# Ledger of designs, part 154: VHH binders against Profilin-1 (pfn-1)

Target 1, 132 residues: Profilin-1 (pfn-1), of Caenorhabditis elegans (q9xw16)
Amino acid sequence: MSGWNAYIDTMTAAAPSIKRCAIVGAADGSVWARTEADNVFKASEEELKTFVALFNDVTQVPAKGADIEGVHYVVPRTEESLIFGKKENTGFFAVKTKSAVLIAVYEGPNEVAAQVRKAVESMQTYLNNAGY
Key: E = the ipSAE of ESMFold2; O = the ipSAE of OpenDDE; V2 = 0.75 times the mean of E and O plus 0.25 times the DockQ between their complexes.

## First folded at step 21 (VHH)

Design vk2 (from vj15 with T106S; framework vhh_4orz_3; at its last look DockQ between E and O 0.95; V2 from the best seeds 0.86)
Fold by ESMFold2, look of step 21:
Structure vk2 (fold): chain B 132 residues (1-132), chain A 122 residues (1-122)
Amino acid sequence: as target 1 above (132 residues)
Amino acid sequence: EVQLVESGGGLVQAGGSLRLFCAASGFTFSDYSMAWLRQAPGKRREWVALISYAGDFDYADSVKDRFTISRDNAKNTVSLQMNSLKPEDTAIYFCAAFDSFDSGDSYDYDYWGQGTQVTVSS
């Protein structure tokens, strides 16, 4: 969805440590938009379907972790609509809106994570207010 | 007082094994995800392994299949079994704790140990 690509650009501009991100449907993991070209977000359709289902009960996620783009992330913290994962000097934040899940994969030490969370949560709020 | 105290470091010949321990006190250990990090001379500190408060874990690619992280909530310990050690594993190894239930915006480790030296000789 070409109209959704502007939101990808907004998130990556707001937090430079974001290297790849996507907006996917909350029900089925279908890709609405993603980073392209040299930073392609390349999670499979099957992987994304499994991933968005984690939001059905976020309290179970720290026990099993999460897989994105064939990479396993340990999930040390979740909140009602947010999952945080870590692998080496990389991590992700994922947030759920009414209709979508926003996924941002970043690089950097833990101290950059707050800016990434702020970028995705700002977009989460915007989309929820717009009815998505 | 919060403390993380590492032990088990030392000098080991290449191909050998060591087990590191981290003893925790002064906080609710079962609410924390625990990590091992290491710092070699002249290099930045790097992530080695992480185990969530609920038991999932993973490793840096460079140590995967050689190192094993585990935790014992009854003893308030996290350990790192290091097998098939190589000279490039030489570093100070640090234990770190991450509050998994903190509702603030901090995503940094809350507590650090002072480190234990591991030296792997040829």
Scores: ipSAE 0.789, ipTM 0.905, lowest interface PAE 0.7, mean pLDDT 92
Fold by OpenDDE, look of step 21:
Structure vk2 (fold): chain B 132 residues (1-132), chain A 122 residues (1-122)
Amino acid sequence: as target 1 above (132 residues)
Amino acid sequence: EVQLVESGGGLVQAGGSLRLFCAASGFTFSDYSMAWLRQAPGKRREWVALISYAGDFDYADSVKDRFTISRDNAKNTVSLQMNSLKPEDTAIYFCAAFDSFDSGDSYDYDYWGQGTQVTVSS
């Protein structure tokens, strides 16, 4: 699973506004890789299990929001394999691959969100093509 | 024509209450998440509250337990009940709309009101 750290580095390099990032199993929320040290991704396994289950029906998520690292985010937008959350000057993008969920928590003005999305979706595409 | 029109602002003493309204027209209101933001003189615009098109909501820490955001899709309105107002709540309050179904790459608010002045005196 240590090989997944390279993908974390790729996403964080592609979008400087990303503060914390994780790659987790889509089936059970198990952590495959995450940002560490000063930017450690702190979501618990139980929380991640709940989070990845949101992708079972993303249409319901805007009604309930999503919790990451003990923080509640309002979710104004979802797509089949994407959940977007907002809280003040922070937010997150979560995208689902064949076997994983990529989560990126960012900080900054609204205009940085597009770059964050592109970073996680680029990784999504890469992993999907690789069979993950 | 798209319009967001705020109302309900004014002068109030500390500890008082105001209820702001935002009336929307010219777009499919039910497809939009709605937010309140405020800007005090010489300060940056700050996020106050957000309610999704599906009704989930959240608040800035500075206003939690004092402010309540709500929406009425039948009337195309979003409201902000402000209780226990403080002088530091003094600002122009803006209503903003976020298209929750936009297929583009913009994640900013799509529409803004002109704002309503809220002044809280000591």
Scores: ipSAE 0.879, ipTM 0.935, lowest interface PAE 0.4, mean pLDDT 95
ESMFold2 (binder alone), look of step 21: mean pLDDT 83; pTM 0.828

Design vk4 (from vj15 with S33T; framework vhh_4orz_3; at its last look DockQ between E and O 0.90; V2 from the best seeds 0.83)
Fold by OpenDDE, look of step 21:
Structure vk4 (fold): chain B 132 residues (1-132), chain A 122 residues (1-122)
Amino acid sequence: as target 1 above (132 residues)
Amino acid sequence: EVQLVESGGGLVQAGGSLRLFCAASGFTFSDYTMAWLRQAPGKRREWVALISYAGDFDYADSVKDRFTISRDNAKNTVSLQMNSLKPEDTAIYFCAAFDSFDSGDTYDYDYWGQGTQVTVSS
């Protein structure tokens, strides 16, 4: 699990607006790595289990939204392996790899969202190519 | 031509109620997440409420339990019921549309109304 921390650092470095980030198992929501200290990712295991299950049918997610760290997000957009949530000046991007879900919670104006997506999708591509 | 037209604003006393409407035309309304934002003089525009194209919604903390957002896809309208209004609710209220299926690299609202003035007197 410790090896996954490097990927957290890579994503947060690529998008400074990312406040918290996690890599979790796609099957069960188990935490493989997460931001810590002042930017600790605080989602519970039960919450993450529920969250990763959203990828079973992303088309239904905009109807019910998504909860991360006890915060409800409206989900304006989904793709096959992507969930985008919004709340005021915050939001999240979650992308699914072969075996993981990458979650990045960001803060800032709408303009920062594109950079956050790019950061998580870049990592998504890397991990997929690596077999994860 | 794309249009968002707000209505229902006006002057109301503190504790009163208003219902804002936004009528949309010129685009596929049911594909868009809709939002209300407001801007008071000399202040930043702030988020008020959001409702996804599928009906999930959320509110700014300052308006929770007082405001209710709803949409009618058959009529291409989004509404904001504002109860227990306060002087600090005074602002121009804007309707905005977010394309939920846009493949672009921007995550901003695509369309804006011209706004409707809401004034809450003490």
Scores: ipSAE 0.878, ipTM 0.932, lowest interface PAE 0.4, mean pLDDT 94
Fold by ESMFold2, look of step 21:
Structure vk4 (fold): chain B 132 residues (1-132), chain A 122 residues (1-122)
Amino acid sequence: as target 1 above (132 residues)
Amino acid sequence: EVQLVESGGGLVQAGGSLRLFCAASGFTFSDYTMAWLRQAPGKRREWVALISYAGDFDYADSVKDRFTISRDNAKNTVSLQMNSLKPEDTAIYFCAAFDSFDSGDTYDYDYWGQGTQVTVSS
């Protein structure tokens, strides 16, 4: 796949409930690619720097939640390289690769969450195997 | 046997307050993220408030300045203080539990109460 935008397209195609999506640098939160147009991913660089630092110890995240795009999410579950957040009928999955964090914000009932997680984890595996 | 039992519902005039309680038994309450949801007649069930097993919380935008969720792990209870009630808050309110330590690929609530009716008259 050429260009980082193709990876955004792959994730949104794999899980249509994803409304906004981004690939950001794991060290600094810099945006490598994101959904655009009327689905623009609107997190600030400062917000993303704070967000990616959550992966330094995911076990602490359920106590404080996570903020992205100016929205607070309660985090009911984490795994070593995964954070799951909820707000009303929306949520996010974020996964960490060697160099990046993939963030997918979705809308829908809880039953779509597994599809969203699968989409971001498939890309996580692909990017890790590619050295990213 | 797992039970979630809601109480505290009733009829209240607009502008009034109610406090809902959910008593939990039959599972390790402190491992669960707890939620309040509601369902008005003819509408889909909607999320009202969530409190993680570790204590972070949030609310639906429609109730954020009026409702307060809290939990007491020693008593195995979660509560919802509802202030400044409006007729549109009329619904059956459900308590629900989400296993925060389940390794499975399941993201629905594991347990539900039967609900308590809240009716707000104008």
Scores: ipSAE 0.731, ipTM 0.879, lowest interface PAE 0.9, mean pLDDT 92
ESMFold2 (binder alone), look of step 21: mean pLDDT 81; pTM 0.812

Design vk5 (from vj15 with S103Q; framework vhh_4orz_3; at its last look DockQ between E and O 0.94; V2 from the best seeds 0.85)
Fold by ESMFold2, look of step 21:
Parts: sequence; structure tokens; C-alpha cells
Structure vk5 (fold): chain B 132 residues (1-132), chain A 122 residues (1-122)
Amino acid sequence: as target 1 above (132 residues)
Amino acid sequence: EVQLVESGGGLVQAGGSLRLFCAASGFTFSDYSMAWLRQAPGKRREWVALISYAGDFDYADSVKDRFTISRDNAKNTVSLQMNSLKPEDTAIYFCAAFDSFDQGDTYDYDYWGQGTQVTVSS
């Protein structure tokens, strides 16, 4: 078990509405860790490369949306290092650190979204402080 | 005073079409992402379609290829063209506004219309 898998476990424990998540390299979308087993995060390498490039200019993302796991998400809100996407009763938060992008896909009504964001931002802060 | 006012609902036969409109006032419409949701009797409200402030959009799988969302920032309106209507589309349809530039931790809709009834007869 890699040390990166422990960070996946930390995020999913902090927000149980997270169904799948991953830590991927910010430059190339390479997978450092992901949820596996019953809740496999299935995004392809090519999809992840396109996805992390959205952070090159988050202001353009609401016009294009974001695709992950073969699902299109409308992106109604971004911040400097954060992208929020929505599809029906699911959504995602993605945050960028110095070296990585954290992606959490959740299910539930909109009121669970704040807890998901907090889980990924806490990990963002931790990884940034650790130099990642 | 913020207002979202839906119109265009009514009674229609299965297979027919309706176009819903939502007129917005009291806020900077172009800063908001707009959604249509619906609530059938005895059911929870469900997401039907969303259009971002910048124009990307998508639909619930149950209405894809039958419904079209669009917005007109000059008129402060969002519309929902509903084709090939089915009895299961019977519901109150609400438009809702999401502040795309809010930096707080709330992720619910900021404004709701009162809804317009759509009834699709067999």
C-alpha cells in the first residue's frame, strides 16, 4: 500500500458522500493514488491529462465544462485553485496543489458539497505544506 | 427585490411540446448559472438542466435529447424547450439561480422561482 493511498482514505473518511477520488500529477494527470475495489475511480490517462490542464486557466472552464470518468459536468463555479462540477445529484470538487490535483466525486444533494470541499481543501493545505 | 418568474406551463398531450421561460430581475443575471428543476407529486425535486454563466450546459439523462436549455443575457431570461413530452414529465418546474462568483462555502441555489405547472396527459 503506498503512502499516497492513506491520503485517499483520509479524504473519503472526512466526507462520506465522496464516492470516488484520486490524487493525480498536476503536470500530466498521472495517477498517484485513487479509490479502488468497489468504488474504482475510472478516469483514463488521456482524460486526466486534459482535466488537469483546466487549471492552466480556471476562468475558461465554465464555458467548456469538464469531463471525468466519461461524464460531462457543468462547471458553475471556479476559484484560483478549485473547480466545482455538477451533474444531476452528483458533482465533483477538484483542487490544485503545487504538484498535484485532488479530485473528489460525490453523490448527494447540494448541501453535502460544502463538506466535500472542506475535505479536499484540508488535504490541499496539507500537501502544499509538505511541499507537494 | 430579486425575482425569478416562470411562465409557459400548461396542459399538453403526450408527444407535444412546451417552452418554459424564466424572467430574472434584481441581480446581475450574467454572473449566475441557471437551472431548471422539477417536482412531481409526492417526489423530491430533481435536477433537469443547468447552464453555466458562461454558456456550457447539460441535462438529466431522463430528458436528454428532448429538452433544450438556453439563456439570453440581454433579456435576463433562461428558457427550457420541452419536446416529446411524456406523462412522467408532469411536474412543477422551477428555475433557480446559482451565484457563480460567490466564494463562500454554500453550494445551494440562491434564488428560486415559484414554479410553473406542466401536466402531460396520456
Scores: ipSAE 0.769, ipTM 0.898, lowest interface PAE 0.8, mean pLDDT 92
Fold by OpenDDE, look of step 21:
Structure vk5 (fold): chain B 132 residues (1-132), chain A 122 residues (1-122)
Amino acid sequence: as target 1 above (132 residues)
Amino acid sequence: EVQLVESGGGLVQAGGSLRLFCAASGFTFSDYSMAWLRQAPGKRREWVALISYAGDFDYADSVKDRFTISRDNAKNTVSLQMNSLKPEDTAIYFCAAFDSFDQGDTYDYDYWGQGTQVTVSS
């Protein structure tokens, strides 16, 4: 494991509703860090490769949705560097930095989504400023 | 004025079918993802189905393969075809709209209908 695990801990601490999260390479979906143990992030490398490629054209993602950890999410909202997915009382936020994609899977009512977004976007800003 | 008006609810026997409709007005329907939720007496509201503004969709596990969500942007409507209905499907069914282009910090449904009662008898 690497120093990237500290960033995972920071995001999960900032938003208790986050159940699993990962930091992956934006170019190839390689896992740099992820939640472990009881909250292990389970997405495969092939799945992550496909997922990070969604950021090549986020405008198309709401038509197709996104798959994470074998689960299909409807994507009702995207921005240039953000993909938001929903499934029942769960969802995810994915944000893109200069070189990484941060993925946070959360569980809870709709009200928790804003806090989850804030957590991943704060990390996004930090990493971007650090050159990542 | 924004309105979501549900229709198509009623009493049906187990194994029967109903088709719910939600007619939207007062906002740009094509910019919104649409959802169906339901609430049974004494229970929390639960997610049933969601269809994005671009047409992707998904269902709660309890209704998969029985319910079908669809939308018609030309008519500003979203529908829920409910087949093989069960007594546990009894609830008030609500139509909800989610602004897919909102730049605010809210991720809740923006608009709600008043609901339509669905009762499935055994």
Scores: ipSAE 0.879, ipTM 0.934, lowest interface PAE 0.4, mean pLDDT 95
ESMFold2 (binder alone), look of step 21: mean pLDDT 83; pTM 0.837

Design vk8 (from vk1 with S103Q; framework vhh_4orz_3; at its last look DockQ between E and O 0.90; V2 from the best seeds 0.86)
Fold by OpenDDE, look of step 21:
Structure vk8 (fold): chain B 132 residues (1-132), chain A 122 residues (1-122)
Amino acid sequence: as target 1 above (132 residues)
Amino acid sequence: EVQLVESGGGLVQAGGSLRLFCAASGFTFSDYSMAWLRQAPGKRREWVAMISYAGDFDYADSVKDRFTISRDNAKNTVSLQMNSLKPEDTAIYFCAAFDSFDQGDTYDYDYWGQGTQVTVSS
């Protein structure tokens, strides 16, 4: 494990509704850090490779959705560096930095989504400023 | 004025079918993802199905393979075909709209219908 785990801890602490999260390479989906133990992030390398490629054209993602950890999410909203997925009382936020993709899977009512977004975007800003 | 109006609910026997419709007006329908939710007496509202503004969709596990969500942007409607209905499907069914291009910090549904009652008898 690496120093990237500290960033995982920061995001999960900032938004208690986050159940699992990961920091992966934007180019190839390689895992740099992820939640472990009871909240292990389970996405495969192949799945993550496919996932990070969605950022090549986010405008197309709502038409096909996104799969994380073997679960299909409807994607009702995207921005240039953000993909938002929803499934029942769960969802995910994925944001892209210069070199990474941050993925946070959350559980809770719709009201928790804003806090989850804020957590991952705060980390996005931090990493971008750090050159990552 | 924004309106979502559900229709198609009613009483049906177990194993029967219903088709719900939601007619939208007062907003740009094609920019919104649409969802069906339901609430049974004494229970929390639960997610049933969702279809993105671009046509991707998904279902709650409890209704998969029985329910089908679809939308018609030309008519500003979203529908829910419900087959093989069960007594536990009894609820008020709500149509909801999610703004897919909102740049705000809200991720709740923006608009709701008044709901339509679905009752499945055993």
Scores: ipSAE 0.867, ipTM 0.929, lowest interface PAE 0.4, mean pLDDT 94
Fold by ESMFold2, look of step 21:
Structure vk8 (fold): chain B 132 residues (1-132), chain A 122 residues (1-122)
Amino acid sequence: as target 1 above (132 residues)
Amino acid sequence: EVQLVESGGGLVQAGGSLRLFCAASGFTFSDYSMAWLRQAPGKRREWVAMISYAGDFDYADSVKDRFTISRDNAKNTVSLQMNSLKPEDTAIYFCAAFDSFDQGDTYDYDYWGQGTQVTVSS
């Protein structure tokens, strides 16, 4: 709850290019925490349920892309527990833990992507080690 | 020797159409996601369209419904059909390749073409 919101702050502080992010349940897409106020992460329950299911087979994702917050992203690369998407000068990284999916939407050229990926993967490792 | 070579640019009246082509060589084309970017005089290079190695695609909002990206893995080409052209579409158009299976963490384009000029007159 309140602790989950601190993890949102940790990720956005680690990579200032992150504009919106969320931690959602891997099984159902339920929102555990998200950016709020001026940068509300606005994905619907239905969208998030569809989104987390992409991790059932990440190799199929580049053929269909991914939708977040009503925006379609081309997915040029995936890894076993990671999806990377692009739209114009924005993109996202999403990573799966044992119980959750971490989603970070960023703005900036491709060169900033390394810090965004590092921020979400660091949290992925932390949550996995904590049993999530 | 990797090469991306754009062609099909030129001068066209507003409302007209052009088809750009990008011929690729020196790498396994089917492993790459391909993009078109453009740079108008005095402006930053901007993303126009992208097509993944597996065929999904999308466009910048400013060109959606007017431009169509496609790829032909047998011919190692990616193309951009540009319809209903406007003066603000005037730019150098670049083809770029993204290795979808690379181990690196840069997440940037690996290869760029030299660009082809598109000029749309009023």
Scores: ipSAE 0.819, ipTM 0.917, lowest interface PAE 0.6, mean pLDDT 92
ESMFold2 (binder alone), look of step 21: mean pLDDT 84; pTM 0.852

Design wk1 (from wj8 with I102L; framework vhh_6fv0_2; at its last look DockQ between E and O 0.85; V2 from the best seeds 0.76)
Fold by OpenDDE, look of step 21:
Structure wk1 (fold): chain B 132 residues (1-132), chain A 123 residues (1-123)
Amino acid sequence: as target 1 above (132 residues)
Amino acid sequence: QVQLQESGGGLVQPGGSLRLSCAASGFTFSTYDMYWVRQAPEKGLEWVSTISYTGSNTYYKDSVKGRFTVSRDNAKNTLYLQMNSLKPEDAAQYYCAKWYDLFTGSFGEMGSRGQGTQVTVSS
């Protein structure tokens, strides 16, 4: 688990407008690592289980939206391994790797969102190449 | 056109201080997280620091924590890096960017770094 914490640290350093983030198991939503202290990722186990299951059929997600940490986000569109949502000046990016889901909740304008997405996708690629 | 211009580099003795500046234009500076990256001779690019678009969150490479401070003035479209207690291993060309991939060690097209400013640390 300590190894996954390092990825959380890298994620937040890569995109400092990320407010909270987590790495969870793609199969069951179990938390492998998450931001803590003042920026605790607060999604419940049940919520994360539901969330990661969205990747089983991402085509339906835009019609339903997505909930993270008790907050409902509008999901404009999805990709096979990418779900992103927006709410006012906040949003999230979630990407699926071979075995994990990376979730980053951010605050900021669209330009910042683009940076956050790039960071999350970069980590996705890195982890996939590493076999995770 | 996106422009980033670094300045403030120079020659200092070990233990000395420098304050780098990065003048930004051609994009909405206040809506971007910003990055400091350096490259020493015959070495690869190395991430130094990031700061959120509001300045509320800052992150540092471990080797510069406690010595370097990143800040920004959005009204002046300027990014800063205060470098204290400089060490010979800090010598490098320093770049500012509006993106740097910490996983691949690259700026990519989004980075749009400037020409850099040279920092030399020598007794």
Scores: ipSAE 0.921, ipTM 0.955, lowest interface PAE 0.5, mean pLDDT 96
Fold by ESMFold2, look of step 21:
Structure wk1 (fold): chain B 132 residues (1-132), chain A 123 residues (1-123)
Amino acid sequence: as target 1 above (132 residues)
Amino acid sequence: QVQLQESGGGLVQPGGSLRLSCAASGFTFSTYDMYWVRQAPEKGLEWVSTISYTGSNTYYKDSVKGRFTVSRDNAKNTLYLQMNSLKPEDAAQYYCAKWYDLFTGSFGEMGSRGQGTQVTVSS
């Protein structure tokens, strides 16, 4: 948990309007690290297993939407390794690396959403280059 | 045109204080998270602090935590950095920015920053 927690800290500092985030295993949704304390990322193991499986065929996700932390999000579109969801003034960005899925839940205007997306994509690139 | 103008730097003795300001224009300041970044001579860029668009979340590099305070006044389109208990290691050119890539340690392609303000600590 120690090394992966540093990536959580960096992501929240990079995009300070992230409310909660996590790094989970791409194969099974197991939690490697997450935000804790008053902003605990509270998705269940069952929900995360279902969520990471969405990356097996991202083209099907817009028709279904996605659930995280018991919240159902509309997914307007996807990219090969990116799923994002919207619900009112909140949303999430999730990206897949070789071994992991990075999930960030945020609240704020489109400019904030753009910064959140850039932060998770920068970490995605960093982890992929490191072999994860 | 987007403009960020830093001010408030200067020469101080160790243990002294400075308050940096960043005046923003040409964009909707209140919808952007903001960053303070610094660069000492012959060194790379170093992230100092981040503040969310409302001011509700603040983050600091460990070496400045407890000594520096970031704040913003969205009505005045101004970002601030209160620097207390200054050390020789804090001497640098300080920049405010609309974006800073903490993962690469650089301003991103779409990043924006001011010209900076110099902080010098007599050591």
Scores: ipSAE 0.537, ipTM 0.798, lowest interface PAE 1.9, mean pLDDT 90
ESMFold2 (binder alone), look of step 21: mean pLDDT 84; pTM 0.847

Design wk10 (from wj8 with F103L; framework vhh_6fv0_2; at its last look DockQ between E and O 0.94; V2 from the best seeds 0.84)
Fold by OpenDDE, look of step 21:
Order: C-alpha cells, then structure tokens, then sequence
Structure wk10 (fold): chain B 132 residues (1-132), chain A 123 residues (1-123)
C-alpha cells in the first residue's frame, strides 16, 4: 500500500457514503491513489486530465457541467478550489490542493452530501498544511 | 433541537461485552452517516467507528476491528455499538455523533454529540 492509499482509507472512513474516490495530480490528472476492489474508481487518464483542467477556470464549469467515470453531472456552482456536481441521488466533490485534486463520488441525500464535503475539505486542509 | 443520548455503558471485566445505544431525535436520523467516538481520561478524542446512512458500509479504528460492530435501526432512530472482548484500553466515555472530523479530532457544530456513556474495563 502506497502512502497515498492511507488518505483514501481515511476519506472513506470519514464519510462512509463515499462510493469511490481518488487522489490525482493537479497538473496532469495522473492517479496517485484510488479506491479499488468492489469500489474501483474508473475514470480514464484522458477524462481526469480534462477534469483537473477545469480548475484553471472554475467560473465556466457550471455552464457545461463535469464528467467523471463517464457520468455527466450538473454543477450548480463552483469555488476557487472546489467543484461539485449532482445527479439524482448521487454526486461528487472535487477539491484542489497545492499539487493534487481529491475526488469523491457519493450516493445519498443532501445531508450525506454535506458530510462528504466536510470530509473532503478536511483532507484538503490537511494535505495543504503538509505541503501537498 | 438535535438530541443524541448514549446509553449502555458500565463496568465490565477484561474480555467482557457491552452494547451501547444512541437514541437520536430532532433531525432525520436515516439520512445521516453516524459516528462513534470515545475519550479516555486525560486523553484526546478518538474515532472509533462510522456507519453509512443505510448501514451498508462500516469502518473501524484498527484497534477495535474484529471486536466492535456498529449497526443502526433507522426505524427506531437508534445507533448501536456492540463491543466484545473488551480491553482496559477501551475504557472511555463513548459518544455518538452525526459528524466527526477524523483528521482534526473535533465534532464541530455538525457533530452535536450527547452526554456520552461511560465504559469501564477493570478486573
């Protein structure tokens, strides 16, 4: 297990309604760690490259939405380092750190989504403080 | 008003068992992931277990894996923690919450923990 896998485990434990998640390079979308086994994060390298590039101009993302694992999500709004999307009872939160993008795909109601967001943002803060 | 009430704590010998309960009210229990957290005397808060809102996913602190089981009854708005093979190091005040930040060790406002229930393990 790589060091980054530990952060995946921490996020899933912090928000158990996360179905899949990944830590990828902010520059190129390369996968550093991801959920595996029954909960494999399935986004392709090309898709992730496109996704992380969204953070270059988040203001345009709500107009076009975002794709993860071949699924198109509506993006209600964005923040400088946060992109989140919704699709029925599912959604994702993606946050940008100094060098990485954390992506968490979840299933559940809005209350669960709020918990997932807090978990992902907590990890964001932790990694930023650690220099990542 | 959000209310969480833990119960089921007590004094047991090493190797004994306890079943904790958490009665929830004042919010839609069935739509929240739930958490067990404990605090031993003169120690910080410690994450114990988390369960998804449907109960389909559970996670545990390494030191309690295989001994503790978290479950929930959404119809009864109740969270459970079955604790088997208890050890002296398990002694603590146990809290349930609808949020706990594992990285910062805090409940925040979203956590809304209860009074807790005391678990003592002694021969």
Amino acid sequence: as target 1 above (132 residues)
Amino acid sequence: QVQLQESGGGLVQPGGSLRLSCAASGFTFSTYDMYWVRQAPEKGLEWVSTISYTGSNTYYKDSVKGRFTVSRDNAKNTLYLQMNSLKPEDAAQYYCAKWYDILTGSFGEMGSRGQGTQVTVSS
Scores: ipSAE 0.922, ipTM 0.956, lowest interface PAE 0.5, mean pLDDT 96
Fold by ESMFold2, look of step 21:
Structure wk10 (fold): chain B 132 residues (1-132), chain A 123 residues (1-123)
Amino acid sequence: as target 1 above (132 residues)
Amino acid sequence: QVQLQESGGGLVQPGGSLRLSCAASGFTFSTYDMYWVRQAPEKGLEWVSTISYTGSNTYYKDSVKGRFTVSRDNAKNTLYLQMNSLKPEDAAQYYCAKWYDILTGSFGEMGSRGQGTQVTVSS
């Protein structure tokens, strides 16, 4: 899965306030690629399996929130293929493609969050059009 | 409302240096990540560099790594691009922007940008 790392590099370049991100399998949460080194995306296999299953019914997610990297986020709202989580000055955007879930954890104000969302949605569209 | 004004372009010999500036107004500059993008003659738009809203994270297209440095001064609402070891391939109109979609190669509707500044590299 070494080719998937190029998508991680593109995401961080497109939205430089992303702190960590990953591409995981939509069916099982298996890691296809993630940020590494000093910015390791540290979600466990069990946590990722639970996380991707949230997309089976996104309408239930706001009531309970979501956990990633051992951090609990409030989920103010969801869309069919997008979950937004917030905790203080940090947050995440997660989007589902045909085969994958892309997760981006960021830090910054609402203006940065909007830029991060656009980067994540652009990648979602790109991967879907490529058959993923 | 949003205004971006690039400056600092000009004619330079190969191996020379230029420093581009982008003066920003009409928005809270310090809360946005910012982008440098260029368009060479006979070519499409090309992403050059991205910098986070604090300035702590910077990213560069591979062909300019080690030669270009992006920076910002949030107190002066100004974005900079220091360009060293310039090559003929760097000749282009350079734009600063609030957004650029690297995947589609376009500014999109969020991509407010300036009029650009011309960099010419000639023997």
Scores: ipSAE 0.702, ipTM 0.869, lowest interface PAE 1.2, mean pLDDT 91
ESMFold2 (binder alone), look of step 21: mean pLDDT 83; pTM 0.840

